# Ledger of designs, part 28: VH-VL binders against MAM domain-containing protein 2 (MAMDC2)

Target 1, 162 residues: MAM domain-containing protein 2 (MAMDC2), of Homo sapiens (Human) (q7z304r168to329)
Amino acid sequence: IECDFEENHLCGFVNRWNPNVNWFVGGGSIRNVHSILPQDHTFKSELGHYMYVDSVYVKHFQEVAQLISPLTTAPMAGCLSFYYQIQQGNDNVFSLYTRDVAGLYEEIWKADRPGNAAWNLAEVEFSAPYPMEVIFEVAFNGPKGGYVALDDISFSPVHCQN
Short names: E, the ipSAE of ESMFold2; O, the ipSAE of OpenDDE; V2, 0.75 times the mean of E and O plus 0.25 times the DockQ between their complexes.

## First folded at step 16 (VH-VL; framework fv_trastuzumab)

Design t5 (from r5 with light chain A50T; at its last look DockQ between E and O 0.67; V2 from the best seeds 0.00; counts 0 for: pae E 3.2 > 2)
Fold by ESMFold2, look of step 16:
Structure t5 (fold): chain C 162 residues (1-162), chain A 122 residues (1-122), chain B 107 residues (1-107)
Amino acid sequence: as target 1 above (162 residues)
Amino acid sequence: EVQLVESGGGLVQPGGSLRLSCAASGFTFSDYYIDWVRQAPGKGLEWVAWIYSSEGYTRYADSVKGRFTISADTSKNTAYLQMNSLRAEDTAVYYCARDYYESSGWEYFDYWGQGTLVTVSS
Amino acid sequence: DIQMTQSPSSLSASVGDRVTITCRASQDISSYLNWYQQKPGKAPKLLIYTASSLQSGVPSRFSGSRSGTDFTLTISSLQPEDFATYYCQQNWDEPYTFGQGTKVEIK
């Protein structure tokens, strides 16, 4: 469930399709990139890659974009970490959920107040005793909701550092 | 070509009300956000509110929230700022500006009106 | 709120001088920074958007740059019509905030 989104690879992550708002690959020289900003975390350059969601196409209040991991294949417990950026964070909600094969959702993390433009590290205690998906979700509060970007998802089998 | 013209400023007592107008021309009004930005005498600029007229979205600075209401009439290409419960600190020149908002959240005020003076004094 | 601090608050310069004005953000705002010019009794006019992009119709003697949280407006050769007050403005997050202004005066 680890991904740096380089080489136009999503590491098995997929969008839950939404006609108006979805996660896209940003950075690098990608023909269909909506924006080359922000700089990616992995390379910290305009040529690196990240995933992002942009509010400019929002048509409905609280429209939701979801980026969904592959199902876990073995029991896991530890720390899920990732880097993110939120522009206009008062106008969007960025959350992390788990979902099991029975469809049970659980919110395991939600972004706090708007961060600065630097990449922010999140470390989330994660437990998958059964196969489950990890879901990165963004909801926008209207068309001026800015963007959310995500990079460098990793997992460690030890507890998060407090 | 692009023009914004404010009107409705004047002298008003504290606690009073005033309605400002921003008449727009030379562009498709419903495609842009319209902002009010104010400047107290001898001071800098302070953002007040914006409206996206085609969809009815609005936002306000905390200093005016609950007292000011921004609205628009797309058939007249005009934005309005209804100012209620006015205070001395609301004394300023009020500008309306065209707000260009694009992907990745880039935003700037590319055209401004000449401003209208609001004086709140007993 | 994101604070934008301009320096200097005022400067005197002669026609032909190179003028620089700086604006510092209280946090990282990427390139979400615009520059405006305001002459006495007039409305502000957009000069530069996204830190370094020159607005249409603005003379090429104006330029903008960014280094971290420090932003610079440069006038390469000051002209008589450039005596004005200059404001930076961030649009990283609401409320949109302006610097306190830099007044460029005739020496």
Scores: ipSAE 0.321, ipTM 0.749, lowest interface PAE 3.2, mean pLDDT 84
Fold by OpenDDE, look of step 16:
Structure t5 (fold): chain C 162 residues (1-162), chain A 122 residues (1-122), chain B 107 residues (1-107)
Amino acid sequence: as target 1 above (162 residues)
Amino acid sequence: EVQLVESGGGLVQPGGSLRLSCAASGFTFSDYYIDWVRQAPGKGLEWVAWIYSSEGYTRYADSVKGRFTISADTSKNTAYLQMNSLRAEDTAVYYCARDYYESSGWEYFDYWGQGTLVTVSS
Amino acid sequence: DIQMTQSPSSLSASVGDRVTITCRASQDISSYLNWYQQKPGKAPKLLIYTASSLQSGVPSRFSGSRSGTDFTLTISSLQPEDFATYYCQQNWDEPYTFGQGTKVEIK
């Protein structure tokens, strides 16, 4: 589930297709005229990549975008870390869920508000004793949803320090 | 030509109420946010509230939550600010402004009304 | 809330002078920063949006720049009509907050 989003395969992460709101690859040569997007966290340059959701095409509030990890293949427990940014924090919710093969969702993390244009570090206790997916979800609650960006997911088999 | 014209300001006692109007013209009203920004005499600018009239969404500064209500009549291209439980510190010139917001961050107040003075005093 | 610290509070300058006004945000707000000009008894007027984009109709002597959380408004050659109070404003998040203003006065 570790990923810096610098490879085309995106470490197997997939966007759940939505007619209106989706996760996109940001950075590199990709420009979004409608957004003031960050530089990636990995290289801190225009050449690096990250994932992002913006509200440009949102038609219905409460629409959600999901970025879904590959299914875990071995039991694992420890600290899942990632970097994120939230613009217009009052108008979106950024959450992390697990989903098992039975389809059971569990929210294991939710971003604090207000957002910060700097890359924020999240550290989340993560346990997957059986196969499950990790889902990064963005929900827009108002017309000024802005963007959410995600980069440099990592895992350590030790408890989070925070 | 884009125009915003505020009205409704005046003298009111503490605890009183006042309703301001912002008449807009020269643009598609529902395509924009309308904000109220106030300026106490001799002081700086303070954002008060915005409304997204096409959907009815509103947002307020903490200083006015529960006391002020922003609304709009799209048929009249007019935004309103209902001010209740007025306090001395609410004394200010109240401006309405056209708030251009492009999804994911492009936002600015590109047109302002002339302002209307609200004085809260006993 | 995001604090915008503007400096100086006031300055005296002459026509033709280069004038620089700065605004520092209490956190990273990317380029979500606008500059306004206000003359006595008048409403504010937008000068710069998104840190460095010049609003249509604004003279090219006005410019904006960003360095981290520091933002700068520059008037390359002050004109008589430029004596006014200037404000920065962040639109990264609500509440939208302004700097305390900089009054540019005639020397």
Scores: ipSAE 0.650, ipTM 0.888, lowest interface PAE 1.1, mean pLDDT 93
ESMFold2 (binder alone), look of step 16: mean pLDDT 91; pTM 0.920

## First folded at step 18 (VH-VL; framework fv_trastuzumab)

Design u1 (from q3 with heavy chain Y33W; at its last look DockQ between E and O 0.68; V2 from the best seeds 0.00; counts 0 for: pae E 4.1 > 2)
Fold by ESMFold2, look of step 18:
Structure u1 (fold): chain C 162 residues (1-162), chain A 122 residues (1-122), chain B 107 residues (1-107)
Amino acid sequence: as target 1 above (162 residues)
Amino acid sequence: EVQLVESGGGLVQPGGSLRLSCAASGFTFSDYWIDWVRQAPGKGLEWVAWIYSSEGYTRYADSVKGRFTISADTSKNTAYLQMNSLRAEDTAVYYCARDYYESSGWEYFDYWGQGTLVTVSS
Amino acid sequence: DIQMTQSPSSLSASVGDRVTITCRASQDISSYLNWYQQKPGKAPKLLIYAASSLQSGVPSRFSGSRSGTDFTLTISSLQPEDFATYYCQQSWDEPYTFGQGTKVEIK
């Protein structure tokens, strides 16, 4: 469930592809001349990697970008943490959900507004007593939606300190 | 040659209305946001509103929300600011500006009109 | 709302002097900071975008820099035509906000 995105793979996370909004790999030597995205959290440099969703690639605002973890394989409870960055936070919604094998979909966190430009730490009480997916979700509500970036997902078996 | 020309300013009593126009030329109007920015006499600059004319999306500063309406006529390459329920505090020079916006990039006002004065007083 | 605190409110300097104007953001805004020059009776003119990028047609004596939430506009050799008020403006989040302005007077 943990991932720093630095080995140029997604640690088993998958983007749920749709024609409108998707998560992409950012940072490193990958260059998009239209987008000037931030330094990654892990290495604090342009050479590090992270995941991002950018409104520049969105044509329709009826669907959401979803980055989905593998199913959990053992019961777990504790603190799920990750670093995120939100630009133009009034025009996007960044949320975290769990989904079980029966399809039960539960919001467990939503980003506060406005986020500052630094990487922000989120600490979320997380409980998976049965197999679950963790879903990072972004929606845009207009063409000036900015971006959302995500890095350094980790889990600790103790309660969050926040 | 990028050009923005404001018009429609004048003297109005409190509670009155005015409609400002921003005539644009020299660029593809639908590719840019158009913003209104105002400056009270002897004071600094305050962002008021923007419109993305291609899709008609708009945003407003809290100080004008519910009283001002920004709109555009793409066939005339013109943005409008309808100002209702005017207050003395709305007295300012009103500029329209081209808002260069690049998602995940930079945003700035690269071209400005000459401004039009709105005076709200008895 | 993101507050932009600009200092000094005014200054005077001689032709040829190095002039420095400071702007502080109330939160981290990355490099989403622009500088504008406004001469009396005129609209603002963009000088610097992205904290340090010089707009085309702007003299090279103007430069911008960032250290955390502190931003600096520098005029390396002040010229008589640089008499103006200078504004910083953040473009990280709405509402887009401006500093209070710095009036630069030539002695």
Scores: ipSAE 0.231, ipTM 0.717, lowest interface PAE 4.1, mean pLDDT 83
Fold by OpenDDE, look of step 18:
Structure u1 (fold): chain C 162 residues (1-162), chain A 122 residues (1-122), chain B 107 residues (1-107)
Amino acid sequence: as target 1 above (162 residues)
Amino acid sequence: EVQLVESGGGLVQPGGSLRLSCAASGFTFSDYWIDWVRQAPGKGLEWVAWIYSSEGYTRYADSVKGRFTISADTSKNTAYLQMNSLRAEDTAVYYCARDYYESSGWEYFDYWGQGTLVTVSS
Amino acid sequence: DIQMTQSPSSLSASVGDRVTITCRASQDISSYLNWYQQKPGKAPKLLIYAASSLQSGVPSRFSGSRSGTDFTLTISSLQPEDFATYYCQQSWDEPYTFGQGTKVEIK
């Protein structure tokens, strides 16, 4: 589950197929003049990478982009942390879900609004007693969707401090 | 030429109602957000509301929620601001502005009307 | 809400002077900051958007810059028509908020 998105394999994270809205790799000194995205959290530079969803690709409102982790392979419980950035004032919802092999789908975290344009730290109590995946989901519910960025996912077998 | 022309301002008593209009021309009305921004006499600027007429989405400042309603008639290229339960603090010149929202997320008011004065007084 | 603290509230300057106006955001708003000029009895006019992009038709003597949460509007050489009130405005989050304004007066 841990990932800084600096490797090509993206730690096995994959998009749920969507014809319009998907998570993409940002950074790497590749700048689009029409894209206003942050620097990565890992290296705080243009060379680093992160994942992002951009509302520019939304064709219908209430579209959803999902970034899905590999299944956990051993029982684990503790604090799942990650950094995220959401453009405020936009019609998006950023959430974290778990899904087991039986298809049980559960929201375990949702981003608070408003927030800063800086990277925000999320700490989420996470328990996976059997194989399950985590899903980072962005839903665009209005005309001003902005962007959502994600970086530096980590796990500690200790309860979250916050 | 892009033009926005406000109308409907006037004197009204507290608790009263007033409807402002913003007639737009020179651009494709449905492709833009239209915002209302007000300015109390001798004071700064305060954002009031916006509408995305192509989809009917609206947003309001907390100071006017439940009292003001922004709407639009795309066939007339006109935005409206229905103001109910007016208060003295609502006294201001009300501007409508074209709200340009870029795909990148940049947003600014690139064209403004001349404004219409609303005075709420006993 | 995001507060935009603009300074100074007023300043006196002469034609040809370099004028600097500052706005500080209460939080990180990236570069989602616009500058407007307003003359008495007139509507605001867009000068700068995205912190540093000059609006079409605006003289090149106007420029904008960002340093963290601090934003600066600069008039390199003040002209007679530049005496007015200037406002910054953040477009990062609703409600969109404006600075208090800076009145640029003739010395």
Scores: ipSAE 0.619, ipTM 0.886, lowest interface PAE 1.3, mean pLDDT 93
ESMFold2 (binder alone), look of step 18: mean pLDDT 93; pTM 0.940

Design u2 (from q3 with light chain Y96W; at its last look DockQ between E and O 0.05; V2 from the best seeds 0.00; counts 0 for: pae E 12.8 > 2, placed apart)
Fold by OpenDDE, look of step 18:
Structure u2 (fold): chain C 162 residues (1-162), chain A 122 residues (1-122), chain B 107 residues (1-107)
Amino acid sequence: as target 1 above (162 residues)
Amino acid sequence: EVQLVESGGGLVQPGGSLRLSCAASGFTFSDYYIDWVRQAPGKGLEWVAWIYSSEGYTRYADSVKGRFTISADTSKNTAYLQMNSLRAEDTAVYYCARDYYESSGWEYFDYWGQGTLVTVSS
Amino acid sequence: DIQMTQSPSSLSASVGDRVTITCRASQDISSYLNWYQQKPGKAPKLLIYAASSLQSGVPSRFSGSRSGTDFTLTISSLQPEDFATYYCQQSWDEPWTFGQGTKVEIK
């Protein structure tokens, strides 16, 4: 589940198939005047990487992009943390879900508004007593979806402080 | 040539109503957001509302929410601002502006009308 | 809401002068900042978008830069037609908000 998105394998994270809206790898290239995306959180540089969803690819205003983790392989409970940015969040919803092998789908976190262009820290109580995956979901509900960025997912076997 | 022309401004009493029009030309109206931005006499600029006419989406500043209604007639390339329950603090020159939005987030007002004055006074 | 604070509120300058106007955002807004010029009795005109991108048709003597939450509009050599009021505007999140304006007057 932990991932800084700096390796090509992306820690096994994959998109749910969507013909239009998907999570992409950001960073790793020289920015230009038309780049809206942030520097990665890991290295605070243009060479670092993160994941992002860009509303430019939205064709219908009910589309959802899902980034899905590998299944957990051992029981775990504690604090799941990650960094995120939301630009123009009025027309998008950024959430974190869990899904087990039986298909039980549960929202365990939703981003607050308004967002800050600085990387925001999310801390979420997470429990996986049996194999399950986490799903980072961005739902677009209007014409100005902006972007959502995600980086540096970590886990600690202690309760969140917030 | 892109052009926006506001009309409908005038003097109105508090509690009254007024309807502004913004006639657009020189571009595909339905491809853009149209915003209203106002400027009180001798003051700065305040965003009021936007409309995405192709889909019918609208958004309002809190200061006018529930009192103002933005709309558009794509067949006429015209945006409207219906202002009800007007207050003295609504006195301003009202500009309509073409709102260029890149889906990723870049957004700016690249063309403005000449503005129309709305005066709310008893 | 995001607050935009411009400085100075007014300044006097001569033709040929280098003029600098600053706008500070109350939070990190990345480079989502636009600059407008407004002359008396006229509508605002877009000069710069995305903090540093020059709008088509705008003279190259205008430029924009960013440092954190501080944004700067620079006129490298002030021309007679540049005496006006300038506004910054954040486009990071709704509601869109403007700075209070900077009036550039003839010295």
Scores: ipSAE 0.784, ipTM 0.920, lowest interface PAE 0.8, mean pLDDT 94
Fold by ESMFold2, look of step 18:
Structure u2 (fold): chain C 162 residues (1-162), chain A 122 residues (1-122), chain B 107 residues (1-107)
Amino acid sequence: as target 1 above (162 residues)
Amino acid sequence: EVQLVESGGGLVQPGGSLRLSCAASGFTFSDYYIDWVRQAPGKGLEWVAWIYSSEGYTRYADSVKGRFTISADTSKNTAYLQMNSLRAEDTAVYYCARDYYESSGWEYFDYWGQGTLVTVSS
Amino acid sequence: DIQMTQSPSSLSASVGDRVTITCRASQDISSYLNWYQQKPGKAPKLLIYAASSLQSGVPSRFSGSRSGTDFTLTISSLQPEDFATYYCQQSWDEPWTFGQGTKVEIK
């Protein structure tokens, strides 16, 4: 489940197919990295890459982009952590879901903060007693919502420290 | 069938101006970046600029920044390169290319036009 | 800017030969490396992207590989239509930069 997005297989994460909105790799290409990120932020240099999705690609209102993990292969419970950034944007919803093999979606986290020019840490209690996928989803309500970026996904078998 | 067709090349004096066109067909123009890449006679390839027509995002190589302007008319599926303050070193065949950005981060120029020659000579 | 150093500048080979071309990046670019073929008077044509992925419609005799910052294009059995100039291009960071080219000529 852990990923810094430096490997060409993306740790097994895949986009759900969508002709308009998909997660992209950023950090190594100026055309795919907006200059809004802090100039002195060493995080960008230390990590090299991150994933992002930008509302500029939205052709229909309420389109979603999903980044989907491989199925879990063993029971696990603990704290799923990741860094995210939301460019200032109304009407975009950034959420984390699980989906089991029966197709049941469960929302386990939703961003509750306004976007800013900094990376934010999310810590999410995560339990996978059966095989399931982890899904990072951005729901767009038009092309003016800005971007969402994601990096440094990790898992700890200890409860979140909140 | 994906096609890109450049036009507008020719002979121009140093300090002059020229506008190139890149007419695109066979794909959804607004879904792709369009890049200009040039090749001086007997030399290699040099990236010049790109545009993403859906929002008008543009970027330029340092060698042309401030002198060249890329633009697009989505109703005509056409990208343009306005070249001002031309220098002898701008002499090249100018290609437009479709820039495919794969969602995992892989990026490449999968279709190219046949090029248009720009000669800057006194 | 990321400099791409391509070697050799030219080579002569016969039909059926195995040909290798090397491209070195001035910094780590992971696998963000593409290969193009260009025939005289023609536009470049994409052969390989992501260091090793073969573009659709490109013959399987073409392959690419990476070792650190060194990248290799291999033609396993040279055909008459393969006599051309080959360019590498990095897609890690702007500006997109190309190698200086390798001309493959008939012996």
Scores: ipSAE 0.005, ipTM 0.535, lowest interface PAE 12.8, mean pLDDT 80
ESMFold2 (binder alone), look of step 18: mean pLDDT 93; pTM 0.949

Design u3 (from q3 with heavy chain T58K, light chain Q27E; at its last look DockQ between E and O 0.63; V2 from the best seeds 0.00; counts 0 for: pae E 2.6 > 2)
Fold by ESMFold2, look of step 18:
Structure u3 (fold): chain C 162 residues (1-162), chain A 122 residues (1-122), chain B 107 residues (1-107)
Amino acid sequence: as target 1 above (162 residues)
Amino acid sequence: EVQLVESGGGLVQPGGSLRLSCAASGFTFSDYYIDWVRQAPGKGLEWVAWIYSSEGYKRYADSVKGRFTISADTSKNTAYLQMNSLRAEDTAVYYCARDYYESSGWEYFDYWGQGTLVTVSS
Amino acid sequence: DIQMTQSPSSLSASVGDRVTITCRASEDISSYLNWYQQKPGKAPKLLIYAASSLQSGVPSRFSGSRSGTDFTLTISSLQPEDFATYYCQQSWDEPYTFGQGTKVEIK
């Protein structure tokens, strides 16, 4: 469930395909305004990679973008951490869920509005006693919903400090 | 060739109502956001509202929510600002502007009308 | 709300001078900063978008730059037609907010 999104691969994460709203790869040598942000977290440069969702490409705003981890393979408990950026934070919702194999869906974190353009650290208490997926979800409330970017997902077996 | 023309300004008493119009030409109206921005006499600029006419999305500044309504008629290439429950603080020149918005949230007001004066006075 | 603080409030300069106007954002807004020129009795005119990109038809003597939350508009050689009030405006988050303006007077 750990990924820095470098080497242009997703570490087993998959986008739940939706014709109206999806996560994309940004940064690196991709010459496309859609993938360019001033700085990625991993390399602190324009050459790094991250995942993002942009309201400009959303066709249906009642739907959400979901980036879904592989199922956990062993019991885990500790701190799940990741870095994120949110533009227009009053006009989008960025949340983290778990989903078990029976389809039980639980919100374990939701972003507060950030005051800065910097990458922000999230630290979330995470427990997977049974196989579970982790789901990063973005919803926009309209066409000027800005963007959400995600990088550097990691896990530690100790409790979060925050 | 891009042109925005405001109309409908005037004198009104507190608690009164006024409807402003923004007639647009020289561009595809449904492809752009239209914003209202106001400027009190001798003061700076304050954003009021925007509308995206092709899909009906709109937003308001907190100072005008519940009192002002932005709308558009694409067949007339015209945006409107219905102003109700007017207060002395609403006295300003009201500009409409074309709002260019693109990927990664880059945004700016590239064309402006000449403005229409609204005066709220007893 | 994001506050935009301009400096100076006014200045007076001679034709040919280099003029610098600054704008500070109350929080990090990346490069989501625009500059407008407004002459008396006229509507604002866009000069610079995305902190440093020159709008089409704007003279090359105008330029913009960013250092952290500090943004600068520079006029490299002031001309008589540059007499105006200049506003910065952030486009990072709603509500969009403007600086209070800087009036430039040519001696």
Scores: ipSAE 0.402, ipTM 0.775, lowest interface PAE 2.6, mean pLDDT 85
Fold by OpenDDE, look of step 18:
Structure u3 (fold): chain C 162 residues (1-162), chain A 122 residues (1-122), chain B 107 residues (1-107)
Amino acid sequence: as target 1 above (162 residues)
Amino acid sequence: EVQLVESGGGLVQPGGSLRLSCAASGFTFSDYYIDWVRQAPGKGLEWVAWIYSSEGYKRYADSVKGRFTISADTSKNTAYLQMNSLRAEDTAVYYCARDYYESSGWEYFDYWGQGTLVTVSS
Amino acid sequence: DIQMTQSPSSLSASVGDRVTITCRASEDISSYLNWYQQKPGKAPKLLIYAASSLQSGVPSRFSGSRSGTDFTLTISSLQPEDFATYYCQQSWDEPYTFGQGTKVEIK
């Protein structure tokens, strides 16, 4: 589950297929003239990478982009942390879900608004007593969806301090 | 030429109502956000509300929520601001502005009307 | 809400002077900052958007820059028609908020 998105394999994270809205790799000194995106959190430079969803690709409102982790392979419980950034968050919803092999889908975190252009730290109590995946989901519910960025996912087998 | 023309301002008592109009021309009305921005006499600028007429989305400043209603008639290229339960602090010149929201997320008011004065006084 | 602290509130300058106006955002707004000019009895006019992009038709003597949460509007050589009040405005998040304004007066 841990990932800084600096490797090509993206730690096994994959998109749920969507014809319009997907998570993409940002950074790497690649500039999109149609998107003003942040520097990555890992290296605080244009060379680093992160994941992002951009509302510029939304064709229908309430479209959803999902970034899905590999299944956990051993029982684990503790604090799942990640950094995120939301621009124009009034028209998007950024959430974290778990899904087990039986298809049980559960929201375990949702981003608060308002936000700013700095990277925000999220700390979420996470328990996976059996194999399950985590899903980072962005839903666009209005015309000013902006972007959502994600970086530096980490896990500690200790309860979150906050 | 892009033009925005406000109308409907005037004197009204506290608790009263007033409806402002913003007539737009020179551009495809439904392709843009239309915002209201107000300026109290001798003071700065305060954003009030926006409307995205093609989809009917609206947003308001907290200071006017529940009292003001923004709307638009695309057939007339006109935006409206229905102001109810008016207060003395609502006294201001009310501008409508064309709100350009770029794909990059950049957003700015590139054209403004001349404004219409609303005075709330007993 | 995001506060935009603009300074100075007023300044006196002569034609030909270099004029600098500053706005500081209460939080990181990236480059989502616009500058407007307003003359008495008139509506605001867009000068700069995205912190440093010059609006079409605006003279090149106007420029904008960013350093963190600090934003600067610069008039390289003040002209007679530039005496006015200037406002910064953040477009990062709603409500969109403006600075208090800077009145540029003739010395």
Scores: ipSAE 0.545, ipTM 0.867, lowest interface PAE 1.6, mean pLDDT 93
ESMFold2 (binder alone), look of step 18: mean pLDDT 93; pTM 0.940

